# Designs tried in a protein design chat: VH-VL binders against 4-hydroxy-tetrahydrodipicolinate reductase (dapB). Part 11

Target 1, 258 residues: 4-hydroxy-tetrahydrodipicolinate reductase (dapB), of Thermomicrobium roseum (b9ky70)
Amino acid sequence: MLRLALTGVTGRMGRAVLELAASAPDIQLVCGLIRPARDPHEVAAQLPAPLALTSRVAELVQGADVVVDFSHPAVTVAVAEAAAHAGIPLVSGTTGLSEHDQAVILRAAQHVPVVQAANFSLGIALLHWLLPELVARLPTWDVELIERHHRHKRDAPSGTALALARTLLAAREPAPSPLVYGRGPGTAPRQPGEVGIHAVRAGGEVGRHTVLLATDDEAIEVTHWVQSRRAYAQGALEAARRLIGRPPGLYSLQDLVT
Key: E = the ipSAE of ESMFold2; O = the ipSAE of OpenDDE; V2 = 0.75 times the mean of E and O plus 0.25 times the DockQ between their complexes.

## First folded at step 1 (VH-VL)

Design na8 (framework fv_narsoplimab)
Fold by ESMFold2-Fast, scan of step 1:
Formats: C-alpha cells, sequence, structure tokens
Structure na8 (fold): chain C 258 residues (1-258), chain A 124 residues (1-124), chain B 106 residues (1-106)
C-alpha cells in the first residue's frame, strides 16, 4: 500500500483527496496536517474520513511514501523542505508561489521527485502533450480555443484555456499578434499563426475546453470535458502513484502521463 | 535591520493589569512568515513562553496563564501588545518580545530576533 | 506533556568539546532549537531545526537530535562561549524551554 500524507485537509481539494483515498484499496492515509491553533478533535469531526492529525511538518512526512499538498505557499515551502530532508516525494497543487518560494521547490526537487501543477486533470495534462504534435504536423491549419464554464466564473478566459493557448503558440511559427480574445465588430480579419480564445459563461458547466484545428476543407476538434471536480482529486492521487520510484527532479503532470 | 523593542520598564502593583507594547522594525506584521511572541524570565530562572500572534491574527497562549493573557497587534503601527491581568509578585520578570520566523498554518520555527527585554517589577 | 531537561551546569577547559544535552519524551520527533544568553543580555539563537546554524554563528557549534535527546556541541570551546544555554521545542502551538545549562570555561 502507498502510505499518503495530506495537507490542506479542511480545504475543498484536501477533502476530495481524503474521500477518494479512503475508498482506494491501494492507498493508506497515514497523516494530515493542521494548524497548531486547531483542536485535532474538532478538525477530525469535519473530515469525510478518519485521519491522524499533526501540526508539525516533520511528523507529517514520517511514515509516508508520498505527500499530497493543497495548502498555502508558506506551508508548501515548509513541506517541500521537510519532504526533501526525509527523502519523500511531493505532489503539490498550491498556487500563488513567489519566485523565492519556487526556488525552495526547485532545491527540494534536487533531492526528491516533485510534481507541481495548477490543474490536476490528467486529461488536460495529456492534451498539453498531444496538441503540440497535432499543431506541429499541421502548421498551416487555423487554431481556435473555446472554453465553457458556469455562469458564476469570474475570470475570463480560464487559466486552463490560457495555458493551453501558450502550449499551442509554442508549437507554431511566431505571429505578430498571437492571441485574440474573442471576435466582434471592429476585430481585424484572421492573421496567420494567431490563436483565438473564446469564453462562454452559462449554466452550471464545470469546465469544457475545445481546440479547433481547421482549413477550408476539413477540421479536427479536440474536446476535454469535466463532469465532476473529483477529476482533479483523482489526478492528484494518480500523480502520487506515478511519482513513486522516479529520480529526483521537478516533474510536470504531463511528464507523468507520457 | 530587524529590531524589536519592548515598552517599559514598568512597576505594577498586585492585582493590577500589565500592558506591554513591542514595536517592530525591519519587517511587517502583515508578513505571513513572521510572528511575534512574548517570553519572560524571572530573575535567575528559565525562559517561559507566554503567547504569540501571526499576521492572520492566529494566536496562542500558555495554558496555565490563558485566562490572564491577551495578545493583539496593530499592523499600521508595527506594534504587538500583551496584557496580563491580576499581577502578582511571582510575575516579576524580564519580559522579551521575539520574532517567530515561521509560517502561518502551524509551521513554527525559531525565535530568531529578540528585543532587549524590559523589567517588570510587581510590588506593593 | 513533554518537559525538557538540561543539566544545570557544565564545566570545560578552553579548547575542549562541550556537549550540552536536552532530554524530552520523543524529542527526536520534533525540531530542537538552542539559545545562548550572556549575563545582562538577550538570548541569541545559535542553532535551529536540530543542526542548522544561523548566519554569524561559528562553525564550531553543531547540533543533533535523535530519540529522546538533543545535543548542542561546541568544539574547541573558547572563553567567549561562557553563557547560559537553553534548548527549546514546540509542543503543538506552545514553545517549551529547557531549564538552562550554565557553561563555565575554566
Amino acid sequence: as target 1 above (258 residues)
Amino acid sequence: QVTLKESGPVLVKPTETLTLTCTVSGFSLSNYRMGVSWIRQPPGKALEWLAHIFSNDEKSYRTSLKSRLTISKDTSKNQVVLTMTNMDPVDTATYYCARIEGYSYGYLDSFDYWGQGTLVTVSS
Amino acid sequence: QPVLTQPPSLSVSPGQTASITCSGEKLGDKYAYWYQQKPGQSPVLVMYQDDKRPSGIPERFSGSNSGNTATLTISGTQAMDEADYYCQAWDSSSAVFGGGTKLTVL
């Protein structure tokens, strides 16, 4: 069994990981990290599954084969240092890291395998690998990206759509204005090499991303659809499984699906 | 340069309330990696931790003194205030404020910089 | 709750190695910290997270922590090292200090 330690146990992602891990026959939850001001009994009552709790990162990593981290930059840095010292692989989904924070993660990766991702969808990770191959082999085809999310999503385009657009642009010949955000009255005609990004906000859609590659004569659409936010937690657990036994290094989620 | 300075020295009568202010310089109390602690030392005795506070107003108190202690901060003034009620001669000590180089959410590290200390004498 | 126990005093000759111990139940499962305090002065951090030296602390200072005992080691002890030394650890959100060891260099 894979012995797993978890940070961010009261957060949305931490709770989803805890619930899925508790039901996985190949995973043993060994420890969760809590703030020292919190009563472990009060926190335990909030959790979807039983878990031993500690406020010390050194204790968190002891007895674990991997640490899964969905917390705050300061916690992530402390966990990365402790994991590196203990020789324990780290899976981290924490966002908002400074350059200084990222330098600590890079140093930890010199000693243990670390995977760091803003989005733990395995499908999106696979598309980051697949889409450059399609675009590189079809360099004259038009590329457009369409994303859909629920009516309450505040950012536009989504972070995932922006990341996919960067991946697509990196695989193409440079363009004078590489990104076009929507098309409307006054928008210039399509320029060679540009990627259009279109955001749709309606209903309760969790997330959908479509890449359209087209000519005058034919088209290919590649669509990824998230039906449940559990997909991200499952991706984090699968990253943890695949990270075991890898040499030290900073891995992308894409590195683990190829 | 990081500096911490305690108010005082102070003479306190038994049963009165002690108020000490720690003024910090060289770092911000809004920094999530930094906290401030109060630690006292009676003459000829060991160091005794009293309380700490972090940027998010996360607070912790010595269990035996919890009912008597309150710690607060004023980020705009770079000050941390400790109050201790019902003072007794046994509370006579040098009181230090010290920075905790640690992290919010429970990743506590060293007391890396200390103030000069202030003598609090409790007598009638 | 864990109580940290230090010997109250230790005497060494100049140039000898001083080893100051700090004992507590399962202390090796926690980080140990060490502070030096000279008469009339504030404590100064000399060792953090078991074995790490702050900038400015001489290389002759080293630390270890395993089982129930943390140790601060001063090799080639000098007269200037004469001071009280306090160990410290965290018990949840509370700092716990040892009773202190008076190091005399004679």
Scores: ipSAE 0.000, ipTM 0.426, lowest interface PAE 13.8, mean pLDDT 86

Design na9 (framework fv_narsoplimab)
Fold by ESMFold2-Fast, scan of step 1:
Structure na9 (fold): chain C 258 residues (1-258), chain A 123 residues (1-123), chain B 106 residues (1-106)
Amino acid sequence: as target 1 above (258 residues)
Amino acid sequence: QVTLKESGPVLVKPTETLTLTCTVSGFSLSNAGMGVSWIRQPPGKALEWLAHIFSNDEKSYRTSLKSRLTISKDTSKNQVVLTMTNMDPVDTATYYCARHDEYGDYPWYFDLWGQGTLVTVSS
Amino acid sequence: QPVLTQPPSLSVSPGQTASITCSGEKLGDRYAYWYQQKPGQSPVLVMYQDSKRPSGIPERFSGSNSGNTATLTISGTQAMDEADYYCQAWDSSTYVFGGGTKLTVL
């Protein structure tokens, strides 16, 4: 059994990780981190599965084989230091880290394996590995990226779409090809090597990303479709499983699927 | 650069209420994971933690003094206020405000301290 | 309830090693922190998470924590190290301070 400690236990991702880990035969949840001002009984009553709770990062990592972290920068930094001191791997999905925060994570990675990802979709991680080869083998094909999310999503394009666009542009020659945001009246005609990126906001869609590779005679579409946010939690748990036994270093989720 | 400064010094009569203000400069009380504690030290005695407040307004108090203590913050003025009721001569002490980052690089400790303010409870 | 016990005083000659202890039940299962306080001044953090030095603290300061006892060690003690030293730990919703040790250099 993989003994797992978790931060962010009351957050959306933390709760999803708890639900999946509780039903996983190879995982034992050992401890969750809460703020000192929180009542452990109140928090425990809100959780989808039984879990010992602590407000101390040292106690969080004691007895764990891996820490999964979905919190905020200050907690992530503290957890990284504690994990490095305890000699256990860290899986972190926390976003918004400063340069100083990232330096702490890099120091922790000198002592233990650490994976950081803004998106724990295994499918998206695999696409970052596969798409460069696809584009390199089809260098004259047109490339467009289309992403679709629910009506309430404020940012456009999505962070995932921007990351995929950067991956696609890096595989093109000559680099740097221009990235084109949408097309409308007054938009210049398509230039060789450009990558278009289009954002759609409608309905309740969790997330969909399509890469279109096309010529006049044929096309390939590669689509990743998120039907449930549980996909991200599952990716985090799989990252935790794959990180065990790896040498110290900072890993991307892509590093773990290749 | 980054400083914490307590109001006072203060002379308080027995049974009166003490109010102390900590003015913060160089960091925002709205920063996630940052907080301020009040810690006191009676003359010649040990340090004693009283209360803390986080950026999200979560509060915690020393159990033995909980009924007498209130901590609050005013983010527009970047100030933390401690109120302690029913003052007694044994409460005479230097009162410090101190920054803690419970969820930062090195949680559970106080990395910056104010200069301290003397509170004397006497008639 | 939780108590951290420190010796009230310790004397050492310049250049000698000073070892200040802090004892508490299962303290080695928690992190220990150390503060230096000179007369009329605010406490200054000199050791965190058992054995880590803050920026600006000399290398002659070191720490350990095992079993029931945490130790702050000052090698080659200097006159400027004369101060009160307080250990601190977190214990189930509270910050706990030791009683303090007055270090006298000569």
Scores: ipSAE 0.006, ipTM 0.414, lowest interface PAE 12.3, mean pLDDT 84

## First folded at step 2 (VH-VL; framework fv_narsoplimab)

Design n1a (from na1 with heavy chain R33Y; at its last look DockQ between E and O 0.24; V2 from the best seeds 0.00; counts 0 for: pae E 9.0 > 2)
Fold by OpenDDE, look of step 2:
Structure n1a (fold): chain C 258 residues (1-258), chain A 126 residues (1-126), chain B 106 residues (1-106)
Amino acid sequence: as target 1 above (258 residues)
Amino acid sequence: QVTLKESGPVLVKPTETLTLTCTVSGFSLSNAYMGVSWIRQPPGKALEWLAHIFSNDEKSYRTSLKSRLTISKDTSKNQVVLTMTNMDPVDTATYYCARIPEYDFWSGYSDAFDIWGQGTLVTVSS
Amino acid sequence: QPVLTQPPSLSVSPGQTASITCSGEKLGDKYAYWYQQKPGQSPVLVMYQDSKRPSGIPERFSGSNSGNTATLTISGTQAMDEADYYCQAWDSSTAVFGGGTKLTVL
């Protein structure tokens, strides 16, 4: 039984992780973190599953085998230090960390296994593994990346798309041409070795990423999409499972699934 | 720079209702990261917490004064208001509003009163 | 309802260490906060979450919390440190302040 501590219990991801963990037979939820100013009874009443709550980070990690963090940078730093001190691994999905904050995480990673990811999709993590394998074996094929998101998403291309693009570029030998962001009137024809990235904003799409590899005669499309945050929660829990027993270090989700 | 400033009457008669306003500058109360408390201090005495309003509009009060206190916020004016009924000379004090950063991304000051107003002295006298 | 107890006063000579205690039921299970107040001024946060210093607070200020007692320690106390110090904690969305300690630097 994996004893799991959780931060960000009132947040979107925290709640998703809590709900999923509560139904997982191999996971025991031991403690959740709340803000000192909050009423633990009120918070507990709003949670999707029962969970003992504490406002003290030291108590959070006590009795836990792993801590999953979907909180805020200041909390993440404290949790990282506590995890390191307690000798338990850390799964963190908190974004917006400063350089100083990241330094603290790195220090913690010297003592315990830590995984950080902005996206805990196992599918995306596996794409980072699969895409280089494909590209390396198809050096003459055209490569394009198309991402689709809902109409309100501001960043274009998505961070995930950019990360995938970097993975594709890194896999090309020799060094590829710079990334091409879309094409429109006046754009030069595609040049050998180009990788194009395209962002579509429409409707309510949660997130869809397609990598196209093509010749004149055949093509491969690798498409990943997310239907709910449950996918990310699943990824976080899987990361927690896989961190157990690993040596100290900073891991990507890809490191854990490949 | 975030600043808080208390305003309201400096003299109140017994049994009357006190209304104080805390005007916040440099940060929007519509932001999910702002909480505000009222704290008073009688002359020569200790700090006494009165009420708090969280960013999600949840409210908490000092138990002994709960029946007399009402805290609210007006996001359009970026103000927090405290109402205290049935004032008594014993309620004479300097009244402060103070902020807690409900979520702090840099300093970690979460749940601490990191920024205080200058305070306003309220005297209850006939 | 919860009560935080502080010594009403403490005196130290310049350069010596001042230790201000704050005791309360289950305080060891909660975070303690400390505020400095000088005459005619608003309180200033000097310690948060037991042992963390805000920006601008000198390193000579430190904090701890164990058992049911939080302690604010000022090493190498200076004349400018003379002030009232208040501890504070949260209990179910209620903030509680101690009675305050007047620190005199002789």
Scores: ipSAE 0.348, ipTM 0.735, lowest interface PAE 1.5, mean pLDDT 93
Fold by ESMFold2, look of step 2:
Structure n1a (fold): chain C 258 residues (1-258), chain A 126 residues (1-126), chain B 106 residues (1-106)
Amino acid sequence: as target 1 above (258 residues)
Amino acid sequence: QVTLKESGPVLVKPTETLTLTCTVSGFSLSNAYMGVSWIRQPPGKALEWLAHIFSNDEKSYRTSLKSRLTISKDTSKNQVVLTMTNMDPVDTATYYCARIPEYDFWSGYSDAFDIWGQGTLVTVSS
Amino acid sequence: QPVLTQPPSLSVSPGQTASITCSGEKLGDKYAYWYQQKPGQSPVLVMYQDSKRPSGIPERFSGSNSGNTATLTISGTQAMDEADYYCQAWDSSTAVFGGGTKLTVL
């Protein structure tokens, strides 16, 4: 039985992880982190499943096999140090860490297994493994990346699309072609080796990414889409399972699924 | 260095609305893990907490005064504003704003009132 | 509403130990905080989360909290420690202060 401690319990990701973990027969939720100004009884009543709560980081990691963190940089740093001191693996989805914060994570990774990712989709992690294999075997094929997100998404291209584009470009080194951001009037035709990236904003879709590899005569499309935001929470729990028993180090989600 | 300064001093008539502004220097109210609290002290009496607001807009109010209090922030001016309606002579006090500190690396969330303003006298005429 | 009870006053001689208590139902299940206030001045934090000293507070200040009682202890009490001392705790997302203790050093 995997004893799991959780941060960010009132946030969207924390609630999703809590719901999934509570229904998982192999996982026991042992503790969640709250701030001292919050009443544990009041917070617990608002959670989707029962969870013991503490404001003390040392108590959070006590009796846990892994800590799952979806919070903010200052909390992540403190939890990473506590996890390292306690000899407990860390799964962290917190973004926005400074260079100093990141150095703390790297030091923790010298003592315990740590996985750090901005996106806990197992499918996206597998695409980062798969796409280099496709590109290496099809070096002359045209490559285009199309991503679709809901109308309210503020960034374009998506972070996932930019990360996939970097993976595609790295597979083509040493002479990578530039990214082409959309094709406006007068920007055709295509030059050999370009990687096009196109952002669509419409409707309510959580996220969809298609990589098109094509010649004049045939094409392959690889598409990943999110049916439910719970996919990220599932990925975080799977990362927690696979991190157990690994040697100290900083792992990508890809490292855990390949 | 972090400082807080209350507006005032002020003289208020009974039933009027008090508005106090706390101007903060040395940190940003956009910080998601810091907050500002209002505490008052009637002459010769104990400290009485009124309300707080965190950078993420989480708010809380003293239960007995909740219907009379509103706390808000203006991050562009780095100010926290307290409004208290229906003032009465018993509300005469020194009003302080105080910081609830950032996440402390050593202890996590401390949630202490670690830095206080000078206080401002609010007098409600009889 | 939870009530934090402090003795109204305490007198000690210079060099003696002052122990200021704060009583509340199950207070040991919560963190206790302590503030020093000298006449005409704003309060100053002297202890947080039961036993932690802020930077600049002398080591002669210590704290504890268990059961129904938190205690601020000042060893080797000095004339400059003469002040009002308030305990504080969090309850249901609200702060509650004790009534204060006037420490006199004579």
Scores: ipSAE 0.012, ipTM 0.516, lowest interface PAE 9.0, mean pLDDT 87
ESMFold2 (binder alone), look of step 2: mean pLDDT 90; pTM 0.934

Design n1b (from na1 with heavy chain Y109W; at its last look DockQ between E and O 0.74; V2 from the best seeds 0.00; counts 0 for: pae E 9.9 > 2)
Fold by ESMFold2, look of step 4:
Structure n1b (fold): chain C 258 residues (1-258), chain A 126 residues (1-126), chain B 106 residues (1-106)
Amino acid sequence: as target 1 above (258 residues)
Amino acid sequence: QVTLKESGPVLVKPTETLTLTCTVSGFSLSNARMGVSWIRQPPGKALEWLAHIFSNDEKSYRTSLKSRLTISKDTSKNQVVLTMTNMDPVDTATYYCARIPEYDFWSGWSDAFDIWGQGTLVTVSS
Amino acid sequence: QPVLTQPPSLSVSPGQTASITCSGEKLGDKYAYWYQQKPGQSPVLVMYQDSKRPSGIPERFSGSNSGNTATLTISGTQAMDEADYYCQAWDSSTAVFGGGTKLTVL
């Protein structure tokens, strides 16, 4: 039985992790972190499942096998130090860490296993492993990336698409591999080695990414899509499971799926 | 630097309602990750916390005084307002407003009163 | 509402160590905060989350919190440290202050 401590319990990711962990038969929720100024009864009433709450990071990690953290950089730093002191792994999805904050995470990773990721989709993590293998074996094939998101998405291409594009470009080095954003009117024919990236904005789809590898005679499409943002919470829980028993170190989510 | 300044009447008669205003300068109350408390200190006596308003407009009050207190935020004037009904001579005190930086990079997860106003003395006549 | 108890006064000689205590039931399960207040002035934060020192506070200030007692310690006490000191903790969403300790440096 995996004893799990959780930060950011009132945030979107924290609530999702709490809900999923509460129904997982192999996980026991032991404690959640709240800020010192909050009423534990009031916060507990807002949560989708019961959870004992503390405002002390040392108490948070006591009795836990792993800490799952979706909070703010300052909280993440304190939790990383506490986890290292307690000798337990850390799963963190907190973004926006400064260079100084990141140095603390690295020091904690010298003593305990730490996984740090901005995106806890296991499928996307696996694609970052799989796509270089495909490209290396198919060096002359055309590569295109198509992403689709709901009409309200404010950025294009998606962060996931840009990260996948960087993976594809790195896999084609040292060959010239210019990244081409769409093909508009007056666009020249495809140049050798281009990686095209195309953003579609329509409907309510959470996110879909297709990598197309093609020749004149055949093609392979690899598509990942997200049904629900709960996929990221599931990924964080799975990362927590896979981190148990690993040697101290700073892991990517990709390291855990391979 | 963020500063806080209390304003309101200096003399109040028994049973009247006190209204105090805390004006925040140096940072926008709408965008700041900060909460504000009111804390009072009777002459020669200890600090007594009264009420708090969080950045998300959630509020808390001292249990013994909850029926007499209302805290609110006026973001157009960058102010936090406290009202206290049915004033009594025992309520004579210096009233402070003080801030908590909730999730600020420099203070992190602290929940400490790191900035205080200068205080305003409110006297309730006999 | 919980009570935080402080000694009303403490006297030390210059250079000595001053230890100001704050007692409350299971106070070690909460974070303790400390404020310095000089006559006619507003309180100033000198310690937060038990043992963290705000920028600008001298290294001679330190703090601890365990069991039922939090302690603010001032080593190498100087005349300028003479002030009232208040501990504070959060009980749920309400703040509680101690009764204050008058530190005299003589």
Scores: ipSAE 0.006, ipTM 0.530, lowest interface PAE 9.9, mean pLDDT 87
Fold by OpenDDE, look of step 2:
Structure n1b (fold): chain C 258 residues (1-258), chain A 126 residues (1-126), chain B 106 residues (1-106)
Amino acid sequence: as target 1 above (258 residues)
Amino acid sequence: QVTLKESGPVLVKPTETLTLTCTVSGFSLSNARMGVSWIRQPPGKALEWLAHIFSNDEKSYRTSLKSRLTISKDTSKNQVVLTMTNMDPVDTATYYCARIPEYDFWSGWSDAFDIWGQGTLVTVSS
Amino acid sequence: QPVLTQPPSLSVSPGQTASITCSGEKLGDKYAYWYQQKPGQSPVLVMYQDSKRPSGIPERFSGSNSGNTATLTISGTQAMDEADYYCQAWDSSTAVFGGGTKLTVL
């Protein structure tokens, strides 16, 4: 039984992780972190599953085999230190960390296994593994990346798309052409070795990423999409499972699934 | 520079309602990370917490005074207001507003009163 | 409802260590905060979450919390440390202050 501590319990991802963990037979939820000023009874009543709550980070990690973090950078830092002190691994999906914050995480990673990811999609993590394998074996094929998101998403291309693009570019030999951001009137024709990235904003799409590899005669499309945040919660829990027993270090989700 | 400043009447008659305003400068009350409390201190006595408004507009009150207290936030004016009804001479005190940052760089959650106003003395007398 | 109890006064000679205690039900399970107040001034945060020092607070200030007692310790006490000290904790979204301790530096 994996004993799991959780931060960000009132947040979207925290709730998703809590709900999923509560139904997982191999996971025992042991403690959640709340603010000192919050009423633990009120918070507990709003959670999707029962969970003991504490405002003390030291108590959070006590009795836990792993801590999953979807909170704030400041909390992440404190949790990382506590995890390191307790000798338990850390799964963190918290974004917006400063360089200083990251330094603290790195220090913690010297003592315990830590995984950080902005996106805990196992599918995306596996794409980062799969895409270089494809590209390396198809060096003459055209490569394009198309991402689709809902109409309200501000960042374009998505962070995930950019990350995938970096993976694709890194896999090209000897040196890829610069990334091409869309094409419109006046744009030069595609040049050999180009990788294009395209952002579509429409409707309610949660997130869809397609990598196209093509010749004049055939093509491969690798498409990943997320239907719910449950996928990310699944990824976080899987990361937690796989961190157990690993040596100290900072891991990507890809490191854990490949 | 972050500052809090209390304003309101310095003299209130018994049974009247006290309205105090905390004007915040240097940060926005619309910031999801900031809460504000009112705390009073009778002359020569200890600090007494009265009410708090969290960043999400949740409110809490001292139990013994809950029926008399109302705390509210005006983000457009960057002010927090405290209303206390049925004032009595025993309510004579220096009234402070104080800020809590929800997060701390070193400890994660803070919830400490890190910045205080200068306080305003309110005397309840006929 | 919860009550935090502090000694009303404490005296210490310059250079000596002052220990101010704050006791309360289940205080050991909660974070303690400490505030310094000098005459005619507003309180100043000197310790948060048991043992964390805000920026600008001297290292001679330290804090701990165990059992049901939080302690503010001032090593090498100086004349400028003479003040009232208040402990504080949160309980069910309500803040609670202790009765305060008057620290005199002889």
Scores: ipSAE 0.387, ipTM 0.757, lowest interface PAE 1.5, mean pLDDT 94
ESMFold2, look of step 2: ipSAE 0.005; ipTM 0.480
ESMFold2 (binder alone), look of step 2: mean pLDDT 90; pTM 0.930
ESMFold2 (binder alone), look of step 4: mean pLDDT 91; pTM 0.938
OpenDDE, look of step 4: ipSAE 0.035; ipTM 0.580

